VHH binders against S-protein homolog 13 (SPH13). Designs and how they scored, part 2

Target 1, 133 residues: S-protein homolog 13 (SPH13), of Arabidopsis thaliana (Mouse-ear cress) (q5xv33)
Amino acid sequence: GRLELKNEISGVASVRKAKLAVRCWSNEDDLGWNMLKPKQSRIWKFTTMNMWPFQKTEFRCQFRSGFGTTNEDVVTVFSVKDGFRKQCGVGGDECFWVAKRDGFYLRRIVKDGGGDSRKKYVDVLKSKWVWKW

## First folded at step 4 (VHH)

Design c18 (from b03 with T28E D30S; framework vhh_nb_b201)
Fold by ESMFold2-Fast, scan of step 4:
Structure c18 (fold): chain B 133 residues (1-133), chain A 122 residues (1-122)
Amino acid sequence: as target 1 above (133 residues)
Amino acid sequence: QVQLQESGGGLVQAGGSLRLSCAASGFEFSDYAMGWYRQAPGKEREFVATISSGGDTYYADSVKGRFTISRDNAKNTVYLQMNSLKPEDTAVYYCAAVEYDFSTGDYYFDYWGQGTQVTVSS
């Protein structure tokens, strides 16, 4: 599987407002804090484990930004559960998250209908920034 | 060109009220926390109140329940409603555009106004 998180925060007056820190973890791995500059992506590639009756692969993240010093919202960014994988779009094994000025978006891959099928993307707001000192 | 301009200060009797305004220009106002700070003669500048970019408010214990901070992002203005004023509230009041840097834990006062005098008698 593939998890990408991109910092697309723009149109802000201060470099501090444009910074994004993200920590992601699963029950087995803690990926630590990662600082993302504007336009920078962090990509994690991992082996998906989906063996019943054992624990399924699931990643959760917490975020810090100039719009929220600590966001206590913990966001599920990847899960092998079918319902979650379908939200990521075509293929479901790749989830693309984008941080924007107002919050976090899931960038879904959508496919055009018809003979000249092309991949398109739509960004869906999933979490707004929460400001705390 | 960045400007913060305070207004609404003046002379009032103890128990009176004043409303301070701070008009901002030259930066993305809605991206900043905005704060009010005051300085009395012979004292250091002290925190009074702040309002985050998201609208959360924080107050010094000495003013909690008496002062209310608010903002109007459409007008690029932050306000301080001061009720039940005391002689101890006498100071020059400054507005500031404030950031917290989560990577260092530091507060940054990016812009300051010139201040407005508040004098409380009796």
Scores: ipSAE 0.117, ipTM 0.486, lowest interface PAE 4.9, mean pLDDT 81

Design c19 (from b03 with T50Y; framework vhh_nb_b201)
Fold by ESMFold2-Fast, scan of step 4:
Structure c19 (fold): chain B 133 residues (1-133), chain A 122 residues (1-122)
Amino acid sequence: as target 1 above (133 residues)
Amino acid sequence: QVQLQESGGGLVQAGGSLRLSCAASGFTFDDYAMGWYRQAPGKEREFVAYISSGGDTYYADSVKGRFTISRDNAKNTVYLQMNSLKPEDTAVYYCAAVEYDFSTGDYYFDYWGQGTQVTVSS
């Protein structure tokens, strides 16, 4: 599987304020805190696991503002459970997330033209930021 | 199967009130913005009201202050409370599940209801 998190925060007073720290973890790994500057992405590649009832691949993330305030929500960003991957691309193996000024969004590909020049994307708000940028 | 089912339409006198409901099934309701649109006889379909997945609302100028949109995620239902109705509000009202791309400002209408008739008599 593939997990991408991109910082698209803009329209804030300084680059420092627009920075976003993200920590993601699974049942097997803690990926640690990662700092995303505006326009930067962090990508993780991993093997999916679905060994009932013991282990199912699931990643969750927590966020911090550029000034150190931690967001209240813990967001599931990848899971093999309950059809979560239906909202992700490439048969559910690639989830693309974007951070914007007001919150954290899953970017869905909703239409593929089968050769059309334009793909349609929709950003689904999953968590609003507690802080002001 | 995806379905949006509207109810609550009917005949009402000018100055009266109606509450429309739209029950959703077959998709991740909590993840979608929901909107109400209307089509008056002989006119194009027009925007009425919008509610984001987070509860933020936006209204057409023609209904602002008279109509209120709300949602109940536990019931997978969106509502439109219509007060101070005018004959000009006569239309078929449609519920829509809407995806909004904040990067482009575009709206994508994934699902539409069948519509419910609202008739306001003078």
Scores: ipSAE 0.000, ipTM 0.062, lowest interface PAE 24.5, mean pLDDT 78

Design c22 (from b03 with Y100W; framework vhh_nb_b201)
Fold by ESMFold2-Fast, scan of step 4:
Structure c22 (fold): chain B 133 residues (1-133), chain A 122 residues (1-122)
Amino acid sequence: as target 1 above (133 residues)
Amino acid sequence: QVQLQESGGGLVQAGGSLRLSCAASGFTFDDYAMGWYRQAPGKEREFVATISSGGDTYYADSVKGRFTISRDNAKNTVYLQMNSLKPEDTAVYYCAAVEWDFSTGDYYFDYWGQGTQVTVSS
């Protein structure tokens, strides 16, 4: 499987406002807090597990931006459970998430044109940024 | 040219109301949380209220239920409606454009107004 988190917060007044902090973990690893500058992605490639005796593969993340956090503080970003990955695109093995000025988006893979540069995507808003004091 | 210009201050009797306005220019207003801060004679500057870029509000305990912060992004203006004013509310009120640095937990005050005097008499 493949999980990508990208910071596309840009066109904002200050560099601080454009930064994204992300912490992700699976049932095996805690990846800690990581800072993503505008245009930066973090990518994880992994073997998916969906059968006994192995634990089902699942990644969850927390996001912090200059515009706030996600509505759900902890967001499932990849899972083999309950058909979650069907919403991520035609391949069902990749989930691509994008932070933008107005919120947190799932970048669905709609069409594969024979190469990654020709893949077509549709961005779906999943969470507006919420200011938590 | 970056500018925050406060208006609406003045002298008012205890129990009265005032509405402060802060007109912003020279920066991307919609990207900032906007806040009101006050400084009474001989005291440190203290937090009063903030409103996020998304419209979420937060208030100091001393003003909850009496003050309301709001913003009009089309006019690049933030407002503070002050009701049930007390002599203890007497201060210079400052408007600020604020960023929260989530990596450090600190607030950065990128821009400040010059302040507007509010005096509440008994």
Scores: ipSAE 0.015, ipTM 0.408, lowest interface PAE 6.6, mean pLDDT 84

Design c25 (from b03 with V98D D106S; framework vhh_nb_b201)
Fold by ESMFold2-Fast, scan of step 4:
Structure c25 (fold): chain B 133 residues (1-133), chain A 122 residues (1-122)
Amino acid sequence: as target 1 above (133 residues)
Amino acid sequence: QVQLQESGGGLVQAGGSLRLSCAASGFTFDDYAMGWYRQAPGKEREFVATISSGGDTYYADSVKGRFTISRDNAKNTVYLQMNSLKPEDTAVYYCAADEYDFSTGSYYFDYWGQGTQVTVSS
């Protein structure tokens, strides 16, 4: 599997305020806190498990903004459970997430463009920010 | 005003060596991670090497063992020593600076230089 998270926060007072801290974890791995500046991406690659007796692979993330506010909203970003991966789009075992000013979007692969063309994406809002002041 | 100025590029024969320099000004150099990227004609910009503010280094697999990144904080300069050069190393080399954590998959560093051309003949 592959999980990508990109910070596309814009329209804020300063570059510093557009920073995003993210921590992602599964039952087996804690990926720690990662700081993303505007336009930066973080990529994690992992082996997927979906067979007894092993635990099914699932990653969740928590976010903090550069505004000095905490979003304690926990978002499932990758799972082999309940067909979650189907919403990530065509083409395989990959989920691409994008943080924007108003929330967290799944960048769904809708069409690959044909031949050697760039993949086509649609950003779907999945979670709004819950800011604690 | 922030500036990154590359130098040291040129024409060299395969198997030769070059040392690139990047002179930085307008920011607190010691606090920044510094890196090198390259771009060949018609291709996307690719990661080459980075050095953290603390001196930790990371390299692309294609240059590991041949290239060495280093920094001189007293001179606000980062270097790329390139040994055993191959025609495939021909590209414009760019210096980049990043104040906080960076991703090697991102082209969106805080500051970029104008680039210096490296041409390796067969």
Scores: ipSAE 0.000, ipTM 0.122, lowest interface PAE 12.9, mean pLDDT 75

Design c27 (from b03 with Y108W; framework vhh_nb_b201)
Fold by ESMFold2-Fast, scan of step 4:
Structure c27 (fold): chain B 133 residues (1-133), chain A 122 residues (1-122)
Amino acid sequence: as target 1 above (133 residues)
Amino acid sequence: QVQLQESGGGLVQAGGSLRLSCAASGFTFDDYAMGWYRQAPGKEREFVATISSGGDTYYADSVKGRFTISRDNAKNTVYLQMNSLKPEDTAVYYCAAVEYDFSTGDYWFDYWGQGTQVTVSS
């Protein structure tokens, strides 16, 4: 499986507005808070675990931008639970999330590429940035 | 040249309404959360309301249900509709362009207006 979190906040004059703070954890790791500059990505490649008695593969994150936080403070960004990966697009083993100035998006795979790694995406707004004073 | 210019203040009776406007120029208005702050004589400046670049609003407990903040990005203007005014609302009202830096936890008040006086009698 593959998880990508990308900062695409752009078109802003303030360097502070352009940064994305991300904390993610899985059943394996908690990497704490990390800063993503514009155009930077955090990528995980991993073997999915979906068999008892092992813990199911799941990644959760918190996002903070100069525009606020996500509607839900904790966002599930990858899970082997039935149905979750369907929202990520065709193929079911890649979830690609993108922060933009107007919100947090799922970059959904709409064409798998026929095995040549060429894919087509559509960005779906999942959360506007919520301003918390 | 950066400017924030407030207008719409004045004298009003308790229970009345006023609408404040803040016209912004000289910076990328759409990039900023905008806020209203007030300062009564002898007190420190206090938070009233903010509106994010995306339109999400947040209010001080003392004004919830009475005040409404809004913005018009085409006009580079932020508004504060004040209803059911109380003598305790008497203050100079300031407009600000605000950023929050989540990496440091700091608030940055990049620009402030000159203020507009609101006086509520009785």
Scores: ipSAE 0.013, ipTM 0.388, lowest interface PAE 6.8, mean pLDDT 83

Design c39 (from b03 with Y58W; framework vhh_nb_b201)
Fold by ESMFold2-Fast, scan of step 4:
Structure c39 (fold): chain B 133 residues (1-133), chain A 122 residues (1-122)
Amino acid sequence: as target 1 above (133 residues)
Amino acid sequence: QVQLQESGGGLVQAGGSLRLSCAASGFTFDDYAMGWYRQAPGKEREFVATISSGGDTWYADSVKGRFTISRDNAKNTVYLQMNSLKPEDTAVYYCAAVEYDFSTGDYYFDYWGQGTQVTVSS
């Protein structure tokens, strides 16, 4: 499987406003807080497991930006549970998330074509930024 | 090119009301929290009220219940409605564009207006 988180916050007057902090974890790993500058991505590649009900591959994240946090403090960004991957697009083994100035988007892959340059996608707003400070 | 221009100050009797406006230009207004600060003669600038980009508000204890901060993002303007004015509210009122740095927990005052005088007579 593949999880990508990208900072596409742009059109802001200050470098502080353009920063994105992400913390992601699974049952096995806590990836810690990572600061993403504009245009930066973090990519995690992993083996998917579906040992229901005892163990399933699932990643959850927290996000902080100059615009606040997501509506739900903890967001599921990848899961083999309950058909979650269907919303991530064709093939279902990759979820691509994008932070923009107006919120947090799922970059739904509509055509993969086998290579990055062949990918076609639609960005779907999943959470607006909620000011928390 | 960046400007914050206050207006609406003046002389008013105790118990009266004033509405201050701050018109912003030259930056992305929606990116900033906007605040009102005041400075009386011989004193440091003190916090009055702030409003986040999302509309959440915070007030100094001395003005709670009397002052209301609001913003109109379509007009790039922040307002301060001041009711039940007291002589102790006499000060120059300043508008500021404020950004919270979530990585440090600090507030940064990127832009300040020139100020507008409010005088409350007893």
Scores: ipSAE 0.216, ipTM 0.539, lowest interface PAE 3.5, mean pLDDT 85

Design y01 (from x10 with Y108T; framework vhh_7xy4_2)
Fold by ESMFold2-Fast, scan of step 4:
Structure y01 (fold): chain B 133 residues (1-133), chain A 121 residues (1-121)
Amino acid sequence: as target 1 above (133 residues)
Amino acid sequence: QLQLVESGGGLVQPGGSLRLSCAASGFTFSTYWMAWVRQPHGKGLEYIATISGSGGETYYSDSVKGRFTISRDNAKNTLYLQMNSLKPEDTAMYYCAKEYTEIDYGSTDYKGQGTQVTVSS
């Protein structure tokens, strides 16, 4: 599995306001706090478990603004559970998330219906920030 | 009362061989994909090999291709891993696992004790 978080926050006067701290964890791994500067991506690769008796792989994240305000929402960002898997690319093995000025978005790949090999993206808002940039 | 009991691990020198076994009970063994998964001390889980219910399809991690062979004996409800040309990097606790199905609903996500493989001089 692959989890990517990209900071696309823009339209803020201070670079410090555009920074985002994120902590992601599963029952097996704690990825720690990571600071994302504007335009920066953080990528984690990991083994997915979807076999008994191991717990199904599921990552959740919590966010903090550049001033230390913690978002109330804890967001599921990766899961091998069938319902979540349908939301991500490569058969559910790769989830791409984008932080914007108003919140945190799942970037879904949508195939262009022209028989073209090109794909378009749709960003779906999943969590709003409790702070203002 | 699903059970998976691993055995066959031990201490072996680099270049040596071991054969792991997994005795399965409490489900219809022949219908489910099975896997060998390992966990080195202080590291995450890694899939090593998977095998279809019939044994007709197998897949291996790049780290073990050509050295390890997964097999099963459905009459004996037993999964095997033949490990050849062992390297120090193969040192880990080895576990067997089955694909999730409705029968696992409400079961504790409990792995067996595993079987320790240590490759050193």
Scores: ipSAE 0.014, ipTM 0.527, lowest interface PAE 8.1, mean pLDDT 82

Design y02 (from x10 with Y108E; framework vhh_7xy4_2)
Fold by ESMFold2-Fast, scan of step 4:
Structure y02 (fold): chain B 133 residues (1-133), chain A 121 residues (1-121)
Amino acid sequence: as target 1 above (133 residues)
Amino acid sequence: QLQLVESGGGLVQPGGSLRLSCAASGFTFSTYWMAWVRQPHGKGLEYIATISGSGGETYYSDSVKGRFTISRDNAKNTLYLQMNSLKPEDTAMYYCAKEYTEIDYGSEDYKGQGTQVTVSS
């Protein structure tokens, strides 16, 4: 499986306000705090587990920026449970998340190829910035 | 250590004005961007306005732009929010907040008591 987090925060007064700190973990691994500069992505690749007798793969994250934290405080960003991956788009083994000025979006590939309308993406707002503290 | 104390809220009629204050201590106030955020009863926190450390740059949410003014007095370690043309939708608990920087990541967040603003007839 693949998890990508991209910082697309723009239209802010300084690069400090545009920076994004993210910590992600699963039941087996803590990926630690990572700093994402404007336009920077962090990508994690991992083996997914989705067989009945074994634990299912799931990643959760906490986010901090100059705009605060996410509303939920802890956001599920990848899971093989309950069809979560279906919302990530075609193929379901990749979840792509994007941070913007107003919150966190799940990026879905809606339509691929065709004339001057190449790949089409829909960014779905999943969590707004809040000062949850 | 880091402490933020809000004041100046109250009950006001639609179209009225209030000025909120935030007294800051425990950090170098002039170095950090500061913000006002609000939380209506039973809802999440909403960003309102931010101001640069020097006071030279300000940004507002669309819901308050043209009605609210954020300012600061670095000599007094105080942040202000001037609220004009208040609407019932502005009713909320108001909090001031300090910018998160690399040094603050993984640190415990501090929430002040806030100051309640109620806009009602």
Scores: ipSAE 0.000, ipTM 0.210, lowest interface PAE 13.2, mean pLDDT 76

Design y03 (from x10 with T50D; framework vhh_7xy4_2)
Fold by ESMFold2-Fast, scan of step 4:
Structure y03 (fold): chain B 133 residues (1-133), chain A 121 residues (1-121)
Amino acid sequence: as target 1 above (133 residues)
Amino acid sequence: QLQLVESGGGLVQPGGSLRLSCAASGFTFSTYWMAWVRQPHGKGLEYIADISGSGGETYYSDSVKGRFTISRDNAKNTLYLQMNSLKPEDTAMYYCAKEYTEIDYGSYDYKGQGTQVTVSS
C-alpha cells in the first residue's frame, strides 16, 4: 500500500506559519514526527495485511500546528478494516491526504470526462483543525 | 529547558491599550521566529502576529492589523505586543510561542502560563 500526505496550506500570514507537523503510526511502526513545508509531501510504502493470524494494517495520524498546538483528533489515514479502502484510489491501495488551511482532506484522483488524460481532484474534508492560522 | 513567561495583561475598557511582554530563556532567542497567539474562553487557538529572528519581517492577523504591533529586543531576550484600540473581541488568554525548527521535528516550546486580557466596560 501507499500513504501520501501533502501540505497545501495557503492563505496564512507567512510561509513559516504554513508548516505542519504530522506523526503517523500503526501497531507495528511509529513513523515519528515529520515536518511538512508548504507544497511538500511525505510518502510511506508498506505491505498490507488482511488475513488471520496477521495483524490488519491500519495507520493513524496526529497533527501539530506551526505554533506547537496538537490537534486533539487522531485521524485514520489507511485501514484494511470496515471498507475504509473504498474511499482511496487505485483499488484501495493508495490513500492520498492533503492538509489545507481549515483541515485535513482525503484526495481522490479522477480522470477528465472528456478522456484527455488530465487528472482532476476531489478533496473530501475528514478532520477540521481546532486552531486558526 | 525552554521557558517563556508572559506578562502585561489586565482589565481595560474598550479603546484602551496594553503592552504584553514575553521573557524567553533556554534557547538562542535571536535565531527563531516568535509569535503571539490567543485563546478566548471556550474557543480555539487564534494566531495574532509573528516576527522573524532579526525583526525584519512581521505578519499580522487581519483582525489586529493597524491596532497591534509585534516587536522584539534580542539583547534582552524579550518579545512584545503593543495592543491599541482594544475591543471586547480581543478578550482572551495571550500566549507567546517559539516556532520549532526543521531539524527539531517533534520538539516545540511550551507556551507559558499566558497572560489574561479582558476588555469590558
Scores: ipSAE 0.005, ipTM 0.234, lowest interface PAE 11.1, mean pLDDT 78

Design y04 (from x10 with Y100W; framework vhh_7xy4_2)
Fold by ESMFold2-Fast, scan of step 4:
Structure y04 (fold): chain B 133 residues (1-133), chain A 121 residues (1-121)
Amino acid sequence: as target 1 above (133 residues)
Amino acid sequence: QLQLVESGGGLVQPGGSLRLSCAASGFTFSTYWMAWVRQPHGKGLEYIATISGSGGETYYSDSVKGRFTISRDNAKNTLYLQMNSLKPEDTAMYYCAKEWTEIDYGSYDYKGQGTQVTVSS
């Protein structure tokens, strides 16, 4: 599987205000803190597990602002559980997330029926930023 | 030891004004971006304004643009927020915050104890 997080925070004068730190983890892996500057992406590749009796693959992320405040919600960014990845691309194996000024969005592929390889993207707000100390 | 101490909050009527101060110590104040953030009771933190180390760049949230002014006095290690045309919606605890850098990676966030602003009739 593939998880991409891109910082698209814009409409702010301060580069510091537009920075985003993210820490993602699964039951098996802790990916550590990663600082994303504006326009920067971080990509993780991993093996998915979706067969009993093994633990099902699920990644969650915690976010920090450029001033160190922590977002209230821990966000599930990849999961083989309960059809979560049906909203992701490439047969559900690639989830692309975009951080914007107001929150964290999942980038969904919307297919046009035009008979060519044209694709349209829609960013769906999944978590509004709620910062705390 | 890094310290940020906010002051200047209080009770004010709608349309009134307040000036908040933040006294900083324990770091080189002039090299860091500073922010004013607020937290209404039972709500999340909202970034109000940010200011560059030199004071040459400022950013404001849409909710306070045109009413609030952030400034700093680097000689006095002090950050200010001038609040005009106050509204009931501005009622919150106001915090002074220092830029979180790579030195702070994975460590505690830098903020003061806050100063309460209450706007009511």
Scores: ipSAE 0.019, ipTM 0.500, lowest interface PAE 7.0, mean pLDDT 81

Design y06 (from x10 with T31D; framework vhh_7xy4_2)
Fold by ESMFold2-Fast, scan of step 4:
Structure y06 (fold): chain B 133 residues (1-133), chain A 121 residues (1-121)
Amino acid sequence: as target 1 above (133 residues)
Amino acid sequence: QLQLVESGGGLVQPGGSLRLSCAASGFTFSDYWMAWVRQPHGKGLEYIATISGSGGETYYSDSVKGRFTISRDNAKNTLYLQMNSLKPEDTAMYYCAKEYTEIDYGSYDYKGQGTQVTVSS
């Protein structure tokens, strides 16, 4: 499978202020905090399968930006469960997430383009930024 | 001490207009992007608009684009939001906010008391 997290936050005073801080983890691993500069992506490719002793591939993340955190502090960004996979688009093997100024979006794969066969995406707002007091 | 004081809210009819103001102190106002965010009763905060430190760049949420205008007066350390064609769904507490840094996440970059906007017949 494939997980991509992209920072598309733009129009802020400096690169430092436009950074997206991301911490992701699974039941097995904590990947720590990672910093994404504007236009940068973090991509993980992995094999999605259950293995004894009943391990499942599921990733959760926390996001921090100059505009706060996501409405749900912890966001499931990938899961081997079929119901979750369908939200990510056709095939369900790729989940593409994008941070923008107004919130956090799932970039769903909808279909190939017409005669040129290019994939088409639709951005779906999943969480608005919330400020801390 | 960073301080933000919002004003200008009130009760208006659908289709009406309001202008919100935010008086800022305790930091170098022109060095920071500023934002207007809102919180409807019982719901989360939502981004409305942002403006660069110089005022040269602005961005809006899709829900207010074409209806709201964000502006600033750096000589007066004041942020503004001009709200036109108001709708019932614009009813919320409105806060101005300074862009915060990851070093000071959640520490000093907090909102003031806000100003209530109610749009009803």
Scores: ipSAE 0.000, ipTM 0.151, lowest interface PAE 15.6, mean pLDDT 75

Design y07 (from x10 with T101D; framework vhh_7xy4_2)
Fold by ESMFold2-Fast, scan of step 4:
Structure y07 (fold): chain B 133 residues (1-133), chain A 121 residues (1-121)
Amino acid sequence: as target 1 above (133 residues)
Amino acid sequence: QLQLVESGGGLVQPGGSLRLSCAASGFTFSTYWMAWVRQPHGKGLEYIATISGSGGETYYSDSVKGRFTISRDNAKNTLYLQMNSLKPEDTAMYYCAKEYDEIDYGSYDYKGQGTQVTVSS
């Protein structure tokens, strides 16, 4: 499997407001806090587990931006449970998430590029930024 | 009721061979994909090999292609892993795994006993 988190926050007066802090963890590992500058991505590749007796693969994250947090403090960003990854679109075991000024988006793959064609995506707003602190 | 019991691990020299077995019970063995996965001390899980219910399809991780062979005996409800040309990097606890049931949304967050493979001089 593949999980990508990209910071596409733009249209802000200060680079400080465009930074994104993200902490992600799986059933087995805490990946710690990572600071994403504008245009920066963080990518994790991992073994997708859907075999008993092991826990089904699931990644959850917390986000902190210059515009707040997600509505739910903890967001599931990848899971083999209940068809979650089908929301990520056609193609392989991949979920792509994008932070924008107005919220946190799932970048859903709607067409695989095939040969030399590019992949096509649709960005789906999943959470607006909210102030909780 | 569902049970997987691994065996066959041990200490072996680099270049040696081992054959792992997994005895399965409590489910219709022949209808499920089965896998061997391993976990080196202090590291994450790694798929080694996967086999279809009929045995007609197999898939291997790049690290073991050409060295390991996964097979099954559906009449005996047993999964096997033949390991040849063993390397120190193959040292790990090896676990047998079965495909989750379509209707089972539960999470089993403990591993079975496994079987330890240690490759050293």
Scores: ipSAE 0.131, ipTM 0.628, lowest interface PAE 5.3, mean pLDDT 83

Design y08 (from x10 with D104E S107D; framework vhh_7xy4_2)
Fold by ESMFold2-Fast, scan of step 4:
Structure y08 (fold): chain B 133 residues (1-133), chain A 121 residues (1-121)
Amino acid sequence: as target 1 above (133 residues)
Amino acid sequence: QLQLVESGGGLVQPGGSLRLSCAASGFTFSTYWMAWVRQPHGKGLEYIATISGSGGETYYSDSVKGRFTISRDNAKNTLYLQMNSLKPEDTAMYYCAKEYTEIEYGDYDYKGQGTQVTVSS
């Protein structure tokens, strides 16, 4: 499996306002706050042996941008539960999330790149940025 | 109702081959990871192999790498396990298993009734 979180915030007067602070954790590991500059990604790659048949493999994140946070303060970004991976696209083996100026998006895979074809994506808005502080 | 029906087991001599099948129904087969799991008599469950919904990713336990091949036919809602170079220690009940969903309890949601594989001389 693969989880990617990318900062694509652009169209701002200041690079400082385009930065994205992200804190992600799994059931045990809390990676603390990390700063993503424009165009930077954070990627987790993992084997499925520690996930299935265990339902407890789940990654959750909090986001702080120059425009606020997500509507739900804590966002599930990867889970083996409840068919969560179906929303990430065909195959269900990759979840790709993107922060943009107007909100937080799931980059859904609509075509697998099997046989050397390129993967095709569609970005689905999941949350507008909201101020909570 | 979700149903997994295994077949293809039997008695075989060491070095032989068997092909197991699992007929799935009651859910959207192509969207779930599937696995083969086995249980030797009087022992715990052992993971054997898993395959992604698209078939693009496969993972194997170290005990079967190079000997077993997991595959699926999403058009037929069928999961397969090709077993080559069988050894006495491969003797077990083999279960077809589906990726877990939200359940309160129930072995029936994650595995079928199984198919027995016996490797002996």
Scores: ipSAE 0.000, ipTM 0.114, lowest interface PAE 12.4, mean pLDDT 78

